# VH-VL binders against L-aspartate semialdehyde sulfurtransferase iron-sulfur subunit, part 1

Every score and structure here is a prediction.

Target 1, 131 residues: L-aspartate semialdehyde sulfurtransferase iron-sulfur subunit, of Methanocaldococcus jannaschii (q57563)
Amino acid sequence: MRKRVYYWTDSEHINKPVISDTILNTGVKINILKAKVEPQEAFLILELFGSKETIEKALNYLSKFGEVEEISKVIKRDLEKCVHCGCCITQCPINVIYMDEDYNVVFKEEDCVGCKNCLKACPFKAIEIFE
Below, numbering starts at 1 at the first letter of every chain, in headers, positions and changes, except where a header shows other numbers; Kabat numbers aren't used for antibody chains.
F, E and O stand for the ipSAE by ESMFold2-Fast, ESMFold2 and OpenDDE, each averaged over both directions (binder to target, target to binder). V2 = 0.75 x the mean of E and O + 0.25 x the DockQ between their complexes.
[cut] stands for letters that were removed.
The coordinates of atoms that the task and the answers printed are left out; those that the model quotes come from them. Centres of patches stay.

## First folded at step 5 (VH-VL; framework fv_clesrovimab)

Design a1 (from g5 with heavy chain Y109W)
Fold by ESMFold2-Fast, scan of step 5:
Structure a1 (fold): chain C 131 residues (1-131), chain A 127 residues (1-127), chain B 107 residues (1-107)
Amino acid sequence: as target 1 above (131 residues)
Amino acid sequence: EVQLVESGGGLVRPGRSLRLSCTVSGFTFGDYAMSWVRQAPGKGLEWISFIDSKAYGGTTEYAASVKGRFTISRDDSKNIAYLQMNSLKTEDTAVYYCARDTFEYGSGWEITYFDYWGQGTTVTVSS
Amino acid sequence: DIQMTQSPSSLSASVGDRVTITCRTSQGISSYLAWYQQKPGKAPKLLIFDASSLESGVPSRFSGSGSGTVFTLTISSLQPEDFAAYYCQQYNSYPITFGQGTRLEIK
């Protein structure tokens, strides 16, 4: 089986071999699909391979050193509620929200990983993620 | 042209064993995960087993109703998926379908929906 | 396990009618839902995936909608070949589960 998750960790834990320790302790295989590492935090998209039991053990182990979040596939923006203020842009950890030449906020929905950061950032509640 | 063809079904007595085969053509078999789904007479669909591609570890999963009794396997050189059914019960009477899993991600799990199905093979467990 | 409940369990309709079938889930599944059509003696056929995406080769009279826990399959103008059983399936959580089915019969 395969499972993809978002993984958030702090600077203290990113200096430790958490991924290697998870593999060693559970037998899971891990592929890092995306990584955004900052001095105070890191965001990763991980793909885990193994049996359901092995993956669940690995996720439990990872959760001791960071936050594991399930992927949501669908994101919608209500254009009638959106006033293009840009508050969501700085909250997107993978930079798929940007402002065009006409100052309209643009979503690259096909590259979105559904992490929900933009949902809370929108003061007009124009963004919804289906779960 | 994608085709899945099941074989190996029949009438068998409780406690006996039977092996189903699913021969595929029209796609690169080794790239896809495969599932078995069954349907009891007059009832709905029940997913029973999954086998991943070898590139993703070739892991197997089973519904609680068949765990410990059924074994799924694959032979990528022959383009065949198998379902070995041991200790058969009358409750296992059903049409058994071989189905191809898609390359999708839901909550991250890769057991998804089925874009191609075989015609099914009937297994009747009766004394 | 996520329980899938379809309504109605059966319905009678005439050619040209608009038909809707509902699928309700015991837990939120986002848009990870597929719809299948099954004719007597035949294998299921995929109609819709990701709640609303039409499978290639499926007539445009079929459409899907919904998210979370409530989903609908709509046939806008029923044709003779559409009399069949319809099943929803979730793939948000392991194990995958199917609805009990809806039988569409001629009036």
Scores: ipSAE 0.014, ipTM 0.626, lowest interface PAE 6.0, mean pLDDT 83

Design a10 (from g5 with heavy chain S107E)
Fold by ESMFold2-Fast, scan of step 5:
Structure a10 (fold): chain C 131 residues (1-131), chain A 127 residues (1-127), chain B 107 residues (1-107)
Amino acid sequence: as target 1 above (131 residues)
Amino acid sequence: EVQLVESGGGLVRPGRSLRLSCTVSGFTFGDYAMSWVRQAPGKGLEWISFIDSKAYGGTTEYAASVKGRFTISRDDSKNIAYLQMNSLKTEDTAVYYCARDTFEYGEGYEITYFDYWGQGTTVTVSS
Amino acid sequence: DIQMTQSPSSLSASVGDRVTITCRTSQGISSYLAWYQQKPGKAPKLLIFDASSLESGVPSRFSGSGSGTVFTLTISSLQPEDFAAYYCQQYNSYPITFGQGTRLEIK
């Protein structure tokens, strides 16, 4: 079985081999789909493989050294509420939100991992998780 | 109303091929993983195949009994899941059910119990 | 593969009876277990998931309990429409496996 998660580490845990320790301590297999590593912060998109029990154990372990957020299936934007202010652009850790040549904010929804950072950033509540 | 409708079953000779279809309505098909579960006459349920949503990579899994012979696929534009069955054996005789794997918004984890099932389509493999 | 064993394989009961069906697993599955009801000629219907959570629309007389390797489905007061086959299913790991089924018949 498998599960995809958005993960970022506390600044105090950046120098820890957290991914390797998780694999060694739980038996889970991990694929790193995306990685953005800065001196004081690391953002990862992880795909975990194993039984559900093993994955749950791994997520509990990872949560001790950082924050785990579930990857949602669908993010949609309400174009009638969106005023193209761009506040969501800087909050997207995987850069799937950008401004086109006409200064309209564009979402590459097919590349979205559902971390929900853009929902928090939108002052007009134009972004929703869809059924 | 959620509906799953199987089609494509019938009587076939051993060694032949058959393709089953599962047409769904009443939910956003592309968001859900789908499975095929079969039941031989007078026997219990056997899970045979799984296909994940494309949002989670569209991965497939197979029971050992069908691996290498059966292929699961999906067409999200038509809301159809398929099961291509090759090299059919008499022990493949069963009612084949299409089933929806659950998706819980609070979890984001692949869930493999089945909240909705189709009516089933009968496949009989005999000489 | 995780082996699922139901007991009993069949039982006879009367309307109003309390009925319990047990499912044992060959290895631990936490709470990743579902129960299904199947009437002759019909598709299975989900009753319980996560060992103890009642599916929407399922009568409250159905309940599930257990964790790890031993699970129980209980029908507190049997109704005429409850005579059917019942199956447990684990979803802790692939391949997904089912119990052999328990046939509940009228006495």
Scores: ipSAE 0.183, ipTM 0.675, lowest interface PAE 4.7, mean pLDDT 84

Design a11 (from g5 with heavy chain S107P)
Fold by ESMFold2-Fast, scan of step 5:
Structure a11 (fold): chain C 131 residues (1-131), chain A 127 residues (1-127), chain B 107 residues (1-107)
Amino acid sequence: as target 1 above (131 residues)
Amino acid sequence: EVQLVESGGGLVRPGRSLRLSCTVSGFTFGDYAMSWVRQAPGKGLEWISFIDSKAYGGTTEYAASVKGRFTISRDDSKNIAYLQMNSLKTEDTAVYYCARDTFEYGPGYEITYFDYWGQGTTVTVSS
Amino acid sequence: DIQMTQSPSSLSASVGDRVTITCRTSQGISSYLAWYQQKPGKAPKLLIFDASSLESGVPSRFSGSGSGTVFTLTISSLQPEDFAAYYCQQYNSYPITFGQGTRLEIK
């Protein structure tokens, strides 16, 4: 299974090896999608991989050293409105939208960071992001 | 053309084992999570197992009814998903479908809905 | 586990009729619901996802609505090929669960 979270930590915790300790203590795998570390705070977007039980243990562990917020933004594409023109591909800053061998536009939604550039780029208004 | 083809079903006695295969074509198999869904004769659908893509750790999940007895796996080089069924019981009698999970992003755990299904393979557990 | 209850369990209808099938959930699932059609001896086929989005290739006479705990699948004008079983499925919470099914029969 996989789960994405925002993770915030303050100056009391930024010097602790929280990510590596979480991995070692739970067996979860962590992909860091974004990291912004400053002297008094850190912000990360984390993707956790593991069984449901392992992810729950990892989230509980992380919450002891910072603030965990579940990413509830859901990107949805209305396939009835989508004509596979590809305008959204060029507007994705992290390149998670691509064209398959049949020239159909495919979203790797699990890699989406919720920036909404594809929503603005779609001339058919086929893309929505819900919280 | 997207195709999922199941094989390996048959008649087996309680306590024995069977291995089901799902051979896939028409898409990049390694990018998708796969599930097995079963249907007992005259009954509804029951999700039984899930395997994530290897890029996302290849994690597996099981319904309580099969946990500890069934093992899901995949061979991305051959485009095959497997379901190893051990310690079979008469209540495991069903048509077993292989199904492709979508990339629809959901709230929390990423077993979503199924856009393509195989034709199903029948497993009968009888004495 | 989220319990999914479909009503009716079966119904009889004539070609040209408007048919409505309801799915009720024991907990709120926002719009994370899909509908499937299953003909005898065949695999299920996806009709609707995200409660109201029509899957590519599915006739426009099919529509879905609802959010939270009550969802509806509507067939606006029944065709002969629509006589089948219909299932709702939630993907808001683990484990995913299906409704018990609704069997649509010729009157």
Scores: ipSAE 0.012, ipTM 0.579, lowest interface PAE 9.0, mean pLDDT 82

Design a13 (from g5 with heavy chain S107Y)
Fold by ESMFold2-Fast, scan of step 5:
Structure a13 (fold): chain C 131 residues (1-131), chain A 127 residues (1-127), chain B 107 residues (1-107)
Amino acid sequence: as target 1 above (131 residues)
Amino acid sequence: EVQLVESGGGLVRPGRSLRLSCTVSGFTFGDYAMSWVRQAPGKGLEWISFIDSKAYGGTTEYAASVKGRFTISRDDSKNIAYLQMNSLKTEDTAVYYCARDTFEYGYGYEITYFDYWGQGTTVTVSS
Amino acid sequence: DIQMTQSPSSLSASVGDRVTITCRTSQGISSYLAWYQQKPGKAPKLLIFDASSLESGVPSRFSGSGSGTVFTLTISSLQPEDFAAYYCQQYNSYPITFGQGTRLEIK
């Protein structure tokens, strides 16, 4: 399964291999989506991959060295409102929205930069993006 | 009208393989995660496998009892979810249900609860 | 794994009775719990989710309550079609687990 989190850590832990230790201790896979490192703190947006058990162990391990805030949604698409018309596809400036072989609209959420153009394009108000 | 229909069940000997199919209609299949839940004769429900929507990663999960023997997959062009069952044991005898996960759209823990279920298909593993 | 214990395992009741079924979890699950009804030879049907939210189309005589480790399903006035097995399910922690079921039988 997959889980995105905001991760905050202090300067004492920035030079420690916290991400590597988390992977080695739990077996989780981690993608760093965003990193902002300053002298007194670091802020990261992490995407964790693994079983729910593995992800829970990883989050518990990370919490020993910083603060974890779970992100419930990056892109919210109300599938009851979405009729797969494709209007959002042409409005995505980075082309992460496409139509599959069944004519269903698909989002490559990992590549989304949060610009909200697809939100404005949807005539059914089916899309909401959280920063 | 949402409908899930399982097929592929039957009688099979221990150690053999069987593939179950779940054909869905009445909703956009590619947008939903799917699970398989089984029920042994006279017993309760046991979740055994999950597959996420391809749009949201296509990840798979398995209960410890079937890990390494069962493989879940999906064919969004045909609106079918599959459960490939290898190295079958007598304790795999059960009614197998496919169920639609009510996954909240977006990132997070994907396995939730099930709002629609198929009628089930019976798998009997016996010598 | 989170252990789910339902009580009673079975009970007998009459039409019009108020029936209560309890689900206890081995660790806290917040409100991430669903209730299902299963009639003999049929698939389970969702009744309640998020501990207390009534699924669309489910009669108002069904209600759920609780949080943490103790949850209750209540049927305020039992009808003939309500005689069935009932299952709770948690979705807070991997792996997903179900209670062992409660059989509701006619007296």
Scores: ipSAE 0.012, ipTM 0.555, lowest interface PAE 9.1, mean pLDDT 81

Design a14 (from g5 with heavy chain G106D)
Fold by ESMFold2-Fast, scan of step 5:
Structure a14 (fold): chain C 131 residues (1-131), chain A 127 residues (1-127), chain B 107 residues (1-107)
Amino acid sequence: as target 1 above (131 residues)
Amino acid sequence: EVQLVESGGGLVRPGRSLRLSCTVSGFTFGDYAMSWVRQAPGKGLEWISFIDSKAYGGTTEYAASVKGRFTISRDDSKNIAYLQMNSLKTEDTAVYYCARDTFEYDSGYEITYFDYWGQGTTVTVSS
Amino acid sequence: DIQMTQSPSSLSASVGDRVTITCRTSQGISSYLAWYQQKPGKAPKLLIFDASSLESGVPSRFSGSGSGTVFTLTISSLQPEDFAAYYCQQYNSYPITFGQGTRLEIK
């Protein structure tokens, strides 16, 4: 099976080999799909492979050293409804929404993880959720 | 309206190669995983291959029967999914369907069932 | 690989009948099961997902139930357009596998 999650780790655990220890401790396989490492924190998008039981053990292990959030649904922007106001930009925790040179809001959907924060922020209801 | 249209099927000799294409419209292709499913004459459905969206890593999976011989790929700029079939065997004779995989996670686990299918393209491998 | 066995392999029925098709799996799959309808010469059509969720646009006479290793598809009152082949499919693990199919034909 395969599961994707956000993983946030604090400055206390940045120097620990958390991903390697998780693999060794549980037998899960992990791909790092995205990584952003700052001096005080790190953010990763992880893809875990294994049986459901193995993946749940891995998630429990990771949670000892950081925060795990499940990816729920993928969302899409309706360009005809979007007026490029930018309210969604500050609500994206992975910074994949930005303004281009022409002041158009650009949504890098290929980097989106489906957290829905931008859906709630849009006053024009231009962001769709797939059911 | 969601549409998937397969092409590239035909009659080929054993050991030869064939490339199938699946052209899609009516949805944002790059956001969806895609699969190929085949059906031999008078037989049931067999899942062959899967390719994830690039946003989620673009990973691929294959049935054991085609592993090492078939390659799934996608061109998001053209809205086309491909199935490159090498070293064809008579057992590969089937109607090949392109199918759209579901676009959600159930409790974080990848969901792979097929909400839209193309009409299929026939591949006949015969001497 | 998870083996999927449907019963019966074929069934003769009349319009208005209640029809039940069973799908059994060689390993537990929770509720990760879909049902498809396929008419001769046409592509399959999704009917049910997550064992019991009805796909949009599918008539309410179709229903699914089950969990773990035993699942059923029920057609409460058979209509002429329902004579077709039916397939179950698991999505608990790769490779994705289908049942062998159940052919529903006119008595």
Scores: ipSAE 0.005, ipTM 0.569, lowest interface PAE 10.3, mean pLDDT 81

Design a15 (from g5 with heavy chain G106S)
Fold by ESMFold2-Fast, scan of step 5:
Structure a15 (fold): chain C 131 residues (1-131), chain A 127 residues (1-127), chain B 107 residues (1-107)
Amino acid sequence: as target 1 above (131 residues)
Amino acid sequence: EVQLVESGGGLVRPGRSLRLSCTVSGFTFGDYAMSWVRQAPGKGLEWISFIDSKAYGGTTEYAASVKGRFTISRDDSKNIAYLQMNSLKTEDTAVYYCARDTFEYSSGYEITYFDYWGQGTTVTVSS
Amino acid sequence: DIQMTQSPSSLSASVGDRVTITCRTSQGISSYLAWYQQKPGKAPKLLIFDASSLESGVPSRFSGSGSGTVFTLTISSLQPEDFAAYYCQQYNSYPITFGQGTRLEIK
């Protein structure tokens, strides 16, 4: 069985090999599809392989050291609330938010991973997560 | 291009064993999970068993009706999936199809559907 | 086990008709549903996956819709080769389950 998740961890756990610890503690197999690691925070897109029980054990273990979220969640921007200030651009760990030639902020929603960094960064609360 | 060919079916008495084979060509067998699906005469489809690719853990799953009696396996060097059927019952009479599982990365937790099927092999369990 | 119920169990139609088949699930399955066509004596053929995505090579007259617990397969203009049995299948959880089938017959 396979499952893809988003994973965020903070500076307390950056020096810990959280991914390898998860593998060793649960027997799950993990591919890292995307990684953005900074001194204070890391964001990963993980693909987990194993039985359903093994994957659930792995997700539970990962949740002790960070935030786990399934990729099925969809992010949307409310264009009536968005003033195109660009604060979300620098907070996107996978660089799917950019400013076009007309100075409008554009989301490549199909490439978005739903991590909520831009939602937390938006001073106008223009970004929503659809479950 | 993609071909799945089942073999090993036949007439067998209750309590006996039979091994079905599914030989595949036209794709990289080792990258795909495989399933067996059966269909009793005049009835609908029933999923029986699943085996994941080795790269994804090689896990197996079984329908309750066959768990403990049937074993799914694979030989990636020969491009063959097997279904070992033990302690056969008259209720196991069906056409057995081999099917290829399709995985899509965008869907999150993947339990898949079947994009290619073999022609089926008939198993008749009768006294 | 997730139970799948198709309606109608059988349907008579004429070439050129618009045909709709419904599949209902006992539990929510999001969009993890596929539709298959099976002609007598042949293996099933995938038509639609993820509730609404058309499989490559399948004619555009076939379409799927729905999410959660109610799904439909529509054939916009029935052709002679479309008279067959149709099955829905959930892949939200094991065991994988299928609907009982809908037989499409010539009127």
Scores: ipSAE 0.013, ipTM 0.573, lowest interface PAE 8.2, mean pLDDT 82

Design a18 (from g5 with heavy chain G108T)
Fold by ESMFold2-Fast, scan of step 5:
Structure a18 (fold): chain C 131 residues (1-131), chain A 127 residues (1-127), chain B 107 residues (1-107)
Amino acid sequence: as target 1 above (131 residues)
Amino acid sequence: EVQLVESGGGLVRPGRSLRLSCTVSGFTFGDYAMSWVRQAPGKGLEWISFIDSKAYGGTTEYAASVKGRFTISRDDSKNIAYLQMNSLKTEDTAVYYCARDTFEYGSTYEITYFDYWGQGTTVTVSS
Amino acid sequence: DIQMTQSPSSLSASVGDRVTITCRTSQGISSYLAWYQQKPGKAPKLLIFDASSLESGVPSRFSGSGSGTVFTLTISSLQPEDFAAYYCQQYNSYPITFGQGTRLEIK
């Protein structure tokens, strides 16, 4: 099985061997697809490899040191609920949400990794993630 | 040259079992996930089951229509994928295809599309 | 499960025609869609993957487009060997699902 997750943690935990400890304690293999470290927080996109049971153990372990969000391959926006406020733009770690020249919020759905950050950010609940 | 060859099909009564085999050549079998896809007479394609390579944990998945009755497995030393079919029903009548899943390093795809297919083996379940 | 609906279910065409087949999904699947050709009595053959990528060895008259919930397969100039059934398949999420198929017949 392969599974991609969005991992949000503080900078202190990134300086500790959280990823290495997860591998050693569960047997999971981890590939780091993206790392974004800011002064007070860190965001990672991780790809986990292993059996279903091994991946679940790894996700449980990671959750002790940060927030784990499963990455879906697709995102859908309800245009009737969307008011184009832009709150989702700053929450997208891979910058696939932007405002066009007419001030409409646009999603590059084909490039979305489905991390759910924009879903949490939307005050109108206009965003659905399909797995 | 990549080849997938299915065998083990035949006529069987409801409630009985069959085991299908898919023998492969022309690629490193252990590196690839494999799926079974079936097609009822005059109908479309239905994905049935998936088994990942052992490097990714050998994970298996099943369509709801066969879950609990069918078991997918593989023997990498013999280059064979298996589909054990138990408690067969008349609606399981179909041509069963073995298919190779493909992927790229770093892909998000847990399940993929199929780049090579076998010729199919016919399973007929009737009383 | 993600429902895959192909339109039309069948169509008749002549050699040289431009043919378009549409696949609609009940949920967004980004670009995780493949197209297959199946001739009577034969196994399916991969034509297109990732919605628009042409499989090696497939003639350039075949093309795919679309993303999200609406996808199309186009044959720009139909040849005699193209009369077959065509299927779309999503691989965005488990379980894998196929469209019901489109039968392309001689007029």
Scores: ipSAE 0.000, ipTM 0.545, lowest interface PAE 10.6, mean pLDDT 81

Design a19 (from g5 with heavy chain E110D)
Fold by ESMFold2-Fast, scan of step 5:
Structure a19 (fold): chain C 131 residues (1-131), chain A 127 residues (1-127), chain B 107 residues (1-107)
Amino acid sequence: as target 1 above (131 residues)
Amino acid sequence: EVQLVESGGGLVRPGRSLRLSCTVSGFTFGDYAMSWVRQAPGKGLEWISFIDSKAYGGTTEYAASVKGRFTISRDDSKNIAYLQMNSLKTEDTAVYYCARDTFEYGSGYDITYFDYWGQGTTVTVSS
Amino acid sequence: DIQMTQSPSSLSASVGDRVTITCRTSQGISSYLAWYQQKPGKAPKLLIFDASSLESGVPSRFSGSGSGTVFTLTISSLQPEDFAAYYCQQYNSYPITFGQGTRLEIK
């Protein structure tokens, strides 16, 4: 199984090896898809791998040192509305939007974390989210 | 183009074992999670087991009714998913379907709905 | 476990009729619900996912609606090939659960 979450931690815990301790104490595997670390706080997008039980233990452990929020629904692009201008490319924090050799904007939707930055950037309203 | 074909069903006595196979073609098997869903005669559908792709940990999950007795596994080199069924009970009598799991973010633990199903193989547990 | 209750359990309808099947859940599941059609002796076939998204190749007379705990599947003009059982399924959390099914009989 896998699960993607947003994670915020405060300055009290930023100096502790929270991610490493979570892995060592639960057996979960963690991929860090995005990290923004400042002296007073950190924001991460985490992808957790393991059994349902292992992931639940890991989320409970992380919650002792910060806040966990589940990722929103999948973002999809309407190809009829998209004119391939590329405004969304620079807004994707994990670089799953790119331009191919034919200058077509390509979404690797299966790797999207649902942050909606590209939705706000599209002047043609070609990107939408489903509940 | 996409095909799922189950095999290995049959008549067995209570307490014995069977192994079901699901041979897959028409897609990149290793990229998808797979599930087994069963249907007792004249009854509805019951999800019984799940196995994730190896890229995402290859984790397995089981319904409470089969936990400890059934084992799901996969062989990506052969495009086959397996269900090893031990300590069979009369209540396990059903048509067993293998099904391809889709992926959508925000669905709890990434288990989803099933876009392709095999035709099913019948397991009858009777004395 | 999330309990899924379909109503009616069975119904009879004529070709051309509008048919509605309801699925109720014991807990909120947002829009994480799919509908399947199963013809006698066949495997289930996906019709609707995400409560209202029509699967590719499924006739436009099928539609889904709802969110939270109440969902409906509608067939706007029933055809002879629509004789089947229909099942709802939630994928909000483990374990995956299905409704008990609704059997549609064509007169």
Scores: ipSAE 0.006, ipTM 0.561, lowest interface PAE 10.3, mean pLDDT 81

Design a2 (from g5 with heavy chain Y109F)
Fold by ESMFold2-Fast, scan of step 5:
Structure a2 (fold): chain C 131 residues (1-131), chain A 127 residues (1-127), chain B 107 residues (1-107)
Amino acid sequence: as target 1 above (131 residues)
Amino acid sequence: EVQLVESGGGLVRPGRSLRLSCTVSGFTFGDYAMSWVRQAPGKGLEWISFIDSKAYGGTTEYAASVKGRFTISRDDSKNIAYLQMNSLKTEDTAVYYCARDTFEYGSGFEITYFDYWGQGTTVTVSS
Amino acid sequence: DIQMTQSPSSLSASVGDRVTITCRTSQGISSYLAWYQQKPGKAPKLLIFDASSLESGVPSRFSGSGSGTVFTLTISSLQPEDFAAYYCQQYNSYPITFGQGTRLEIK
């Protein structure tokens, strides 16, 4: 099995080797697809592979030291609520939100990984996850 | 042309074993995860087993109904996926399909939808 | 396990009719849903994935919609070759589960 997740390291645990400890404690294999490291926090896109049980143990372990968010495939923008302010652009860790030549905010939805950063950043609550 | 061909089905008594094979062509077998899905006479579809590509550890998963009795495996050099079926029960009577898992990411685990299916092989378990 | 309930379990229709089949899930699955067609004695064939994406080679009269817990498959103008069983499948959560199927029969 494999599973892709977003991982946010909380500030209380930034000095721990969390990824290495997860592998050693569960036997899961982890590939780091993207990393954004800042002084008080880190954001990672992780690809986990192993058995279902091994992956579940790894996710449980990771959640003790940070926030784990599962990928949601469908994230949509309500164009009636969106005012094209651009606050979501800098919050997208994979840069699939951009401003076109007319200053309209554009989502490349097919490349979106559903981490919810833009949902949290939108002051107009124009972004939703289909569940 | 993508093709999946199942073989090895037949009539067998309860408690016995059968080994099903799924021979594939038309794609790079080693890059894809494979699943077995069965269908009892007049009933719906039931996913029963999964094997990941070797690049992702070749891990296996099983439906609760077959766990401990069935074993999925693969031979990438021959382009064959296998399902070893032990301790067969009358409830295992079904058409068994081999199916190719897609490579897209999703929420949960990466057992996805099935873009290609074999024609199926019939397993009948009766005394 | 996620329970998948299709409605109706069977329906009768005529060529040219607009047909809709609904799939309801016991918990949210976002858009991780596929639809399959199965003709008697044959393997299932993928029609729709990601709730609304048409598989290559599938006629445009087939369409899918929905998200979360309610999904529909629509055939806009039924053709003779469309009389078959239809199944929905979720791939949001392990284990993979299918709906019980909908039989589409000639009126």
Scores: ipSAE 0.006, ipTM 0.593, lowest interface PAE 9.3, mean pLDDT 82

